VHH binders against Citrate synthase (ctsA). Designs and how they scored, part 54

Target 1, 373 residues: Citrate synthase (ctsA), of Heyndrickxia coagulans (Weizmannia coagulans) (p27660)
Amino acid sequence: MVNTNQFIPGLEGVIASETKISFLDTVNSEIVIKGYDLLALSKTKGYLDIVHLLLEGTIPNEAEKQHLEETLKQEYDVPDEIIQVLSLLPKTAHPMDALRTGVSVLASFDTELLNREHSTNLKRAYQLLGKIPNIVANSYHILHSEEPVQPLQDLSYSANFLYMITGKKPTELEEKIFDRSLVLYSEHELPNSTFTARVIASTLSDLYGALTGAVASLKGHLHGGANEAVMEMLQDAQTVEGFKHLLHDKLSKKEKIMGFGHRVYMKKMDPRAAMMKEALKELSAVNGDDLLLQMCEAGEQIMREEKGLFPNLDYYAAPVYWKLGIPIPLYTPIFFSSRTVGLCAHVMEQHENNRIFRPRVLYTGARNLRVED
Key: E = the ipSAE of ESMFold2; O = the ipSAE of OpenDDE; V2 = 0.75 times the mean of E and O plus 0.25 times the DockQ between their complexes.

## First folded at step 22 (VHH; framework vhh_7b2m_4)

Design t7 (from s1 with N32Y; at its last look DockQ between E and O 0.87; V2 from the best seeds 0.00; counts 0 for: pae E 3.8 > 2, unsure alone 61.4 < 65)
Fold by OpenDDE, look of step 22:
Structure t7 (fold): chain B 373 residues (1-373), chain A 122 residues (1-122)
Amino acid sequence: as target 1 above (373 residues)
Amino acid sequence: EVQLVESGGGLVQAGGSLRLSCAASGFTFSTYAVSWYRQAPGKQRVVVASITSGGYTYYSNSVKGRFTISRDNAKNTVYLQMNSLKPEDTAVYYCATRYTTWSPGEYSFDSWGQGTQVTVSS
């Protein structure tokens, strides 16, 4: 029994929320989403299926899925003011900062901002799911002095998202792999960004505020930045031998290797990483270039042998996104976009059964100091 | 210099089989993926099958279930077993290897062979 008066650094192992949304079963290697294993779902279901499951509580039939897709398509457009605001940002700004700002600005356009009813939040969630991909993709274009890319209504949700990023219609395989990545990033119990969202929501603050806070959380390199860091390492190394050397050098300096280890997955590879590895294999095969795969496999072996660490989702997602033509600075924003549905579900649940988060501290500071007259 | 040499092409009747070979030299073969391409008259060159250094394979939809790509690293050779051949399979077949350009979504072809003619008669 955890003594309630004991300081638990990082809240490690502490149960902070009651939820019906998701659970990480580390014993059985399952990511439970509304009663289903996300890994099992990812084999046959797409991102919109997960959206419906998390927000509506059920796996959609074909008609429901179609209706959902149509609903989202109607929400692809963003106010012109969003584009204007993004255009005011320095060109050196990171897309995560642009995303944070974009999500924040959206709140000002909500005429029912103070309404936290389930139906209103649900509608708001769909609006965000429609608009955030646009903000993600076009933040990059704007920051690079390119014209914003308009969404295509004839593409699937995932295909359109990828299209807005690359400016090219994806192949069927590319679409499938990208959609799978969205599924895998969609929900993961109570990571820092989700906890942050719930903490903000617990004040009965609005959904936009909660998501804005979540963006800020996810930006941290200890949370969402690993995918970018991995691809940067690969790019710096250039070759398999170069990557081996790079890793050994970092290890000798006791530097943390991004893309390895997980607070929840300590003894085994993140099952999501395994799925992305398979995606990387497919893309390597179809393109006839397996350099990144070879590099990643070499790295995986080194880290296993030297540190007993396994790849996380970001380690293999990074080279997959590279092969899909996605620029490195958008890896984390895409992660957030995918997680939007989970974040919304958590915020909605918090609003419906709310208790304000108010922890105490172990005070280690000065006492009894007097103000000098 | 990277060299790829295709062989094994010829004339075959519909329903027949051919085995193509791609002999590679001038690079560390075992560390590279190799792909088979084909180009029919008046058409663009398209990927038929690929095999990674680790042995993972890809097949185009048109040849899936009929063609098998394999590699022998000891011989620096990639093979394409073509079964149940159809007139539509008539083309010049090429093998190639690719490398990363370090631009997102971009690849460069390292080398092309001269190709081998495959003709399937009805």
Scores: ipSAE 0.397, ipTM 0.757, lowest interface PAE 1.2, mean pLDDT 93
Fold by ESMFold2, look of step 22:
Structure t7 (fold): chain B 373 residues (1-373), chain A 122 residues (1-122)
Amino acid sequence: as target 1 above (373 residues)
Amino acid sequence: EVQLVESGGGLVQAGGSLRLSCAASGFTFSTYAVSWYRQAPGKQRVVVASITSGGYTYYSNSVKGRFTISRDNAKNTVYLQMNSLKPEDTAVYYCATRYTTWSPGEYSFDSWGQGTQVTVSS
């Protein structure tokens, strides 16, 4: 319905890209990933299946999955210079700032940076998928004066990622739940960070630069960090009664409450949130501590009754990450790590059928000011 | 003072059934998850089943389909119905609850009962 020769604030409703990667079907309430329903994939497939689907075009067979796993294992280590650079950051830096810096430095080690052919970009995507979890986990340790944790040969991709964060090998249940969270965060059409990545890619800049820009976009308060905000509210509230009072107070002040609402799932609970709620139930039962579950269920009821709003993925992912032993500042970096595969797919698609983004402005400033001679 | 008291253990033939009870006092029972653990001779104590305050359950793979955990908040009691018992189920069974410490992935104040012996003969 928008006319492309009119000023469209925020580009709302503008169809900016053609893509075969993903689609938010608001009519049928479906997140489409390469033709599949994301929810259907998440029930039976793991993160490496999604990686293969997004980068290679198909769900892998067993041989392809084994090859992919071996390829990623070769890429887990980061150059020592990354560790050195991160060590120079003030200890007050956020892990997203460290991640942005680390991804940017990786570009300096790529001696074929101008080569944007599919096969070369695919190798970069696998390098980024291998190295970003290391950067995410170990930036946190460096910023907290803790010893870096190196990946282990006998752990799966997702288990290694969680292991590097916590320093403890995950249980089978913990690995399964964390892996599912990576599937659910992996791709989401054209959020600001993916659009930013495509804008940068459209200049024929490199994949690392596009992802660096995507990190910067995701750190923006209006884009990322909802999962961090949810867990901070729960932590501040301390109890079920405390959380009820916190939510009622925010509602009385008409404040935005993070963790509720979604463009696709406007009139029901985000099915991804429902999956994370089930994970929270499982973790709570195993751990013998369900206070967070009780708090979240109370909040869900209040928001449904008072505003007709429903949990999104972040609302239940936050307490799940807490139960997995993940510190709050890593919630957004983990989101980015999961999204890396989707971002790489988008940048590669942009490079392979490119038109530079060159928008215009509606000029509303002064005219005809005079320069003194 | 938090107290958990197990009962219902005993000797049973393989294939038989037992029902364990965990009576709780000294805390607000209805708001806590409760777990059953077992410890075989010379082994570590391991979780068998858990039930949240809302009634959601977990079962270890070794007992799934054979054991059922339930709770009666009015009686402050959690039950473990153990069917199709096997000699490898022989252990001391404990009930326990845990409290939030507000550190990621951690909790504390493990309150344990004294345990009840279950012995399954072949």
Scores: ipSAE 0.256, ipTM 0.651, lowest interface PAE 3.8, mean pLDDT 90
ESMFold2 (binder alone), look of step 22: mean pLDDT 78; pTM 0.790

Design t8 (from s5 with N32Y Y99T; at its last look DockQ between E and O 0.87; V2 from the best seeds 0.00; counts 0 for: pae E 4.0 > 2, unsure alone 62.7 < 65)
Fold by OpenDDE, look of step 22:
Structure t8 (fold): chain B 373 residues (1-373), chain A 121 residues (1-121)
Amino acid sequence: as target 1 above (373 residues)
Amino acid sequence: EVQLVESGGGLVQAGGSLRLSCAASGFTFSTYAVSWYRQAPGKQRVVVASITSGGYTYYSNSVKGRFTISRDNAKNTVYLQMNSLKPEDTAVYYCATRTTTWSPGYEFDSWGQGTQVTVSS
């Protein structure tokens, strides 16, 4: 039992929120989402199923799913002002910063911004789920002086998202794998970005503010930046032997290897990572080369042997996204886009049963100082 | 220069079997995956099966359970065993490989000339 009178650095192990949304069962290696194992769901269910489960509380039937998809399709467009604002950003800006700005600007277009009723927040959540993929994809295009890509209404939610990124209609396999990645990123209990969102929400601030804060949190290299870092390492290494050398060099310098380790998954591989590894195998086969797969497997082995660490989701998601033709700077924004549904669920729950977060400090500073007359 | 040469095609009756071969040269064969594609008249070229350097395989739904892809690194050859052939399997079959990983996208950079497979009813 955590002594509440003691300083707990990073709040490690501290129960900070009561929730019905999700739970990481490390004993049974389950990610519980509204009573279901997310891993089990990911085998047969798609991202929209998860959206419905998290926001409506139930797995949708076919009619419900179709209605949901239609609802989201109506929300794909973003105000022109968003595009204008993004166009004003320096071309050197990271897409995560663009996303932060985009989400923030959306708040100004909400005519019911102060309304936190469940039905209003729910509608708002669907709006965000419709618009955020557009902001993610087109932030990249705009920052690279390309014309924004318009959403396609005849594609599925995930297919359209991938299309908007790559400019190409995805194959069935690509769509499936991308959708699976969205499922796997959708919710994960109370990571820093979700906690941040709840903290902001606890002031009864609006959903956009909460998500904006979550974007800022996720941008941190200790949180969302691992997928980008992994792909950069792979690019730097270029070969299997190069990657082995790179890892050994980093380890000798006691540098942290991104894509390995997790505060929750200490003894076993993140089960989500295993699923992405399988996706990488499939894409490697179809794509005509498996260099990235071989590199990743070599790295996995080295880290296991040398440090006893296992890959996390980002380690294998990175090369998967590479093979899907996704630019590296969009890896984290895509992660956020996927997590949008979970974030919305948490914020909604916080608004419905709210207590403002107000922790205290262990004060280690000066006392009894006097102001000079 | 990367070269892929297909062989083993021909005419076969429905329910019959064929074994295609793809002989590869001009690159480190053992390091790369190889894929079989097919193109039927008036249709787009589609992936049939793939095998990675590590032996992982992919099959399209239409051929799953009937076709088997394998590789012999010593011979720089990939095989496609086609069993229980159907008229719908009639197509030109192509071998393909990708020799670069460091470009985003899903494009193959090398193709064979193709071999005709005809399945009669």
Scores: ipSAE 0.359, ipTM 0.740, lowest interface PAE 1.3, mean pLDDT 93
Fold by ESMFold2, look of step 22:
Structure t8 (fold): chain B 373 residues (1-373), chain A 121 residues (1-121)
Amino acid sequence: as target 1 above (373 residues)
Amino acid sequence: EVQLVESGGGLVQAGGSLRLSCAASGFTFSTYAVSWYRQAPGKQRVVVASITSGGYTYYSNSVKGRFTISRDNAKNTVYLQMNSLKPEDTAVYYCATRTTTWSPGYEFDSWGQGTQVTVSS
């Protein structure tokens, strides 16, 4: 018996799923979301438009958007038991670990957990979209011995999320910029976390379990946290010259530099990064402080000249989040919160046309070892 | 000690022009952005225009096309050229800057005392 199947480590190049949700079009240099160019959507649509598109199949009209916003507002509150569980975590817990725990516990409150019908999963998706921003923001406050910040009925979805994080009502500019960041992070084909969610869903496990696994995947050093790492480098460097020296030092040591490179946009700046760069310019002008912008522009030049690499979304999203008053440890949890809608769409798609993932191994271990008598 | 001093305000007929100046001292002016804000009677202070150290400009929708912000780093001064003035532009005009990057957020740390602009109908 001879096994002639190819061993493909890391599944590089393997087409693992069929999807109607999104794909990375490397030929036309586009990120396609339900048939639309993500950048075209980002210019005129907000995060709730993307939520409706991904979960309901269409860009909403005014009545549909009002209904969606009302539905989400009803779901902002988190069961008291979630707050209690998060309060028991050590104050040194990582915010992604708190997020994973909170999402996992939500499953325990679902009385129809085994029902995977489309309508029931759709209700769960809206519950998760409503509750995850609360969990993200308020787990941070709990871990810092601060009182939770309750959502307000007069704020939009994105304004409420930022409000819960900072404790201050956003300005119109802050809300617009933060909402745009949620659009830009919302869906990205089949990254490790989305694939993990589909793998879990393929066993017919529940939506909460799939998202719990996705949080764990996104926390992995090779997947999430690039936006946190970018801001940490800027903070460590302190000055334009400091950042130039920091980058040259990393290049001399052949270290990976977070915030650069993208599978689709290899020959130019990620257009999502360009949108966040414009946001950084706007905030810098209003803020009266453009040091981060100057530092980032210097770094962009160095990486282009030394490596032919260009900024990705995380490179410019990081200083934007800093300007919005967001603590660095929440950058990855916010990324996950934005991605929640894409993850839910993928899990629902997997449940509705399922085949369990069952790969094999290339066995290279010992054979015929004997047990002592 | 950071100091911002506005000047150039006054009474102007609708349709007229006025040029405001903001003189800065006590910090490295050439590396910081400066913004103009205004506060009409009974209203909140709102942004009018901003200019970065590198010359990037921002204008609120209410003044776009009518106001021009500029800076002279040799004189540590920012200017606001206000054309086609309307009675709605009547306010106290303030200049402001932020002197630190390494605190989260973007609230302004330093404000001038303001200069009155009054546009008569």
Scores: ipSAE 0.120, ipTM 0.535, lowest interface PAE 4.0, mean pLDDT 89
ESMFold2 (binder alone), look of step 22: mean pLDDT 79; pTM 0.794

## First folded at step 24 (VHH; framework vhh_7b2m_4)

Design u1 (from t3 with T31I S108D D110G; at its last look DockQ between E and O 0.81; V2 from the best seeds 0.00; counts 0 for: pae E 2.8 > 2, unsure alone 55.1 < 65, grease 25.3 > 24.2)
Fold by ESMFold2, look of step 24:
Structure u1 (fold): chain B 373 residues (1-373), chain A 122 residues (1-122)
Amino acid sequence: as target 1 above (373 residues)
Amino acid sequence: EVQLVESGGGLVQAGGSLRLSCAASGFTFSINAVTWYRQAPGKQRVVVASITSGGYTYYSNSVKGRFTISRDNAKNTVYLQMNSLKPEDTAVYYCATRYTTWSPGEYDFGSWGQGTQVTVSS
């Protein structure tokens, strides 16, 4: 019986899981979701179509989509205790910390928490999909001493989410654009947060605990918040010339510049970014203010010329979210909200074909030290 | 400060055409998006069409296919070609540009001009 202990820092290149959910096909430059190309889906399908595909295994027909819409509407409200707990947080709390706390508290209201059967986890997934947008939007309002905004009966899932954030009913264009952003963020193979969720799930811990860990992972500056960082640079720069100067300064100092590069789309603009760039053009024309578009196009040119790098989804999603009226601190929470369906699918898959993750270490510390008398 | 002056309105029979002009001075025209609005009697101003500095255009559903917006940055002028006019197009037409306020989803703009009256008879 041969035992080798290979150390692979950061698990780089390690195949850690088997999955039927998704993968990043670097050979064919494709993000595969349950056998479909994500880009093909995003052209004609909405977020609830992706939810059904990931959780039920098929793109829904009209009756199935209507049933899903009604199911989610029943799950929009959160227990009053969630609002009370969030109200106790210091007003300086980060929205991701509020989200993590809210998701964690939800477990306390689940009367079947120990039941991890498929049907029970599926119901939990729908509850989380319904409630997380409420937690995200209204934690922001609470932290800013604003009244919570409740969902409306006549709004779609994505329109309600945006409405709860802004307090204003979105236009058809705004709803379409926001919904598409949720599709594009919905699933991405095995990023750190999804791996964290699977690690927690591998202990047979509950779906809420797995998602709580995923929120914590996504808050890490090496994982989440790239869209926030992009918009913060734009806001700091204020002008096209300001943004050019900001980028050149960062390049001269060899600093990392968020919003550029992608594992799958290394030699071209991320096609998801291209979709958001077109959305930014539409919003800029409708709003009559194209400064952000001009700034982003200048930055795209600089990065292509200086580094051979191209925009990823976050680069153009950030100014789109700004145009939709979304405050920067909610960009990462919205990303998590979109990713909720993918995370739920992964946790359910892990529970149904489980092996606990138990890695070893390469010990490099002292040995055989003696304790002084 | 950018000043936008509308011209080219008039009285026309249904099915006719008009060309509106929006002349600008002040800041560089090539940076700013320009939007045509209209206001029917007793109604709110609404967007009709807009064009970005890079030439991307938007049209409201009520005018799509009938109106064409264009710009000539060398002349600091934006045009609205209005074809197949209907009585429902009767309004005062305004052009405006907006400025970033650096608050999410909010914008500011300069004063409204006097506008140009378009009247379409049945």
Scores: ipSAE 0.391, ipTM 0.734, lowest interface PAE 2.8, mean pLDDT 90
Fold by OpenDDE, look of step 24:
Structure u1 (fold): chain B 373 residues (1-373), chain A 122 residues (1-122)
Amino acid sequence: as target 1 above (373 residues)
Amino acid sequence: EVQLVESGGGLVQAGGSLRLSCAASGFTFSINAVTWYRQAPGKQRVVVASITSGGYTYYSNSVKGRFTISRDNAKNTVYLQMNSLKPEDTAVYYCATRYTTWSPGEYDFGSWGQGTQVTVSS
């Protein structure tokens, strides 16, 4: 009998959901996605392959992949009302807030919002996968008083996404690296945003509501904000020596250094970080500028030596995104966009095998108080 | 002051080889990437090859398999071994070190040398 009387702060180590979607095997350093190692997949497969795997249960053949891409391309456009709503936001709004709003508004356009059948949710998932990149990219443009960028149908999914952000067609290498980042961010078992989505979904609330909640969760600096923080630190430091000094200063003040450590990996390196590091090397070579790489490597060494901490995915994704011409405020929104497929998969699974989440509390407050007449 | 000096250029027949050198001074060589560029008459300057401080290399498609970039940190020198040269390789070759600008997707080209002329005859 599970001792239900024990308070477990942060639910650390608690098994909260049964799933066939993903598992973090920290012993074998694997990210299991539908039976495959995501890291292994990332070497040869693209984001759409992962989309198909997570939503359809199989790695697509070429025809299936093509069909999927065509399906998604048809969903790139967003209602004009979305643009209008985003245009009403203060220019100081963070793109994550814009994204939260945008995703929320999309629910109002779903004529079958209450239908949670698998086929209907699957359709929604594809719609969201098509539209969210648009919302992410154009949220930034709108908030900066720029004209929204229209999607290009002749580009791949990832190339179009990057294009919509930068306004430039990416090179093959840029596309590849960006797509890889999407793969790596696609799914990661039950982080806070995914758990939040499941919790919301467990009330049989709709997929949009679940994702809206997930956006809110991911916005937190302890979850999605690390990539922005890392790039800001790098900008502040300006040089390798500057970065060393910055880190030592922060450590002396017992400040948390973002981009290092992970709740699950703990004293092990996030294997995804290594892949992004390689991407950073590639980009550095192309442009002949490895300052960011040198800074990051110096930081990595310091944190390992001083705290025994290793980089997470965000640590190396940040400078990669910088080199791709992506503005810092879009790092987290892009992370969410990538994670959309995983979130949808979890919500769908929750709807299909639902148990409402209803935890209890260890009450430490006052008792027996009465209102005086 | 950052200074880069290219050398090793000259006239060579198609199929021949040249080795270019880029001598660097005025900055911490060992922690910076170095890139070879070339500019043909009437054309824009383009990247030929790059090498990071860690030794990671990049080659343009036009020179892959023919050119090799390397560095000697002790000598503060980067080399470009050019084999199987073609007339299309005729250009002024430049060496540069790039620095990150703090704008997304932007780079500082740093200091440039005077370049070295490479002429490949048919």
Scores: ipSAE 0.044, ipTM 0.465, lowest interface PAE 2.6, mean pLDDT 91
ESMFold2 (binder alone), look of step 24: mean pLDDT 75; pTM 0.749

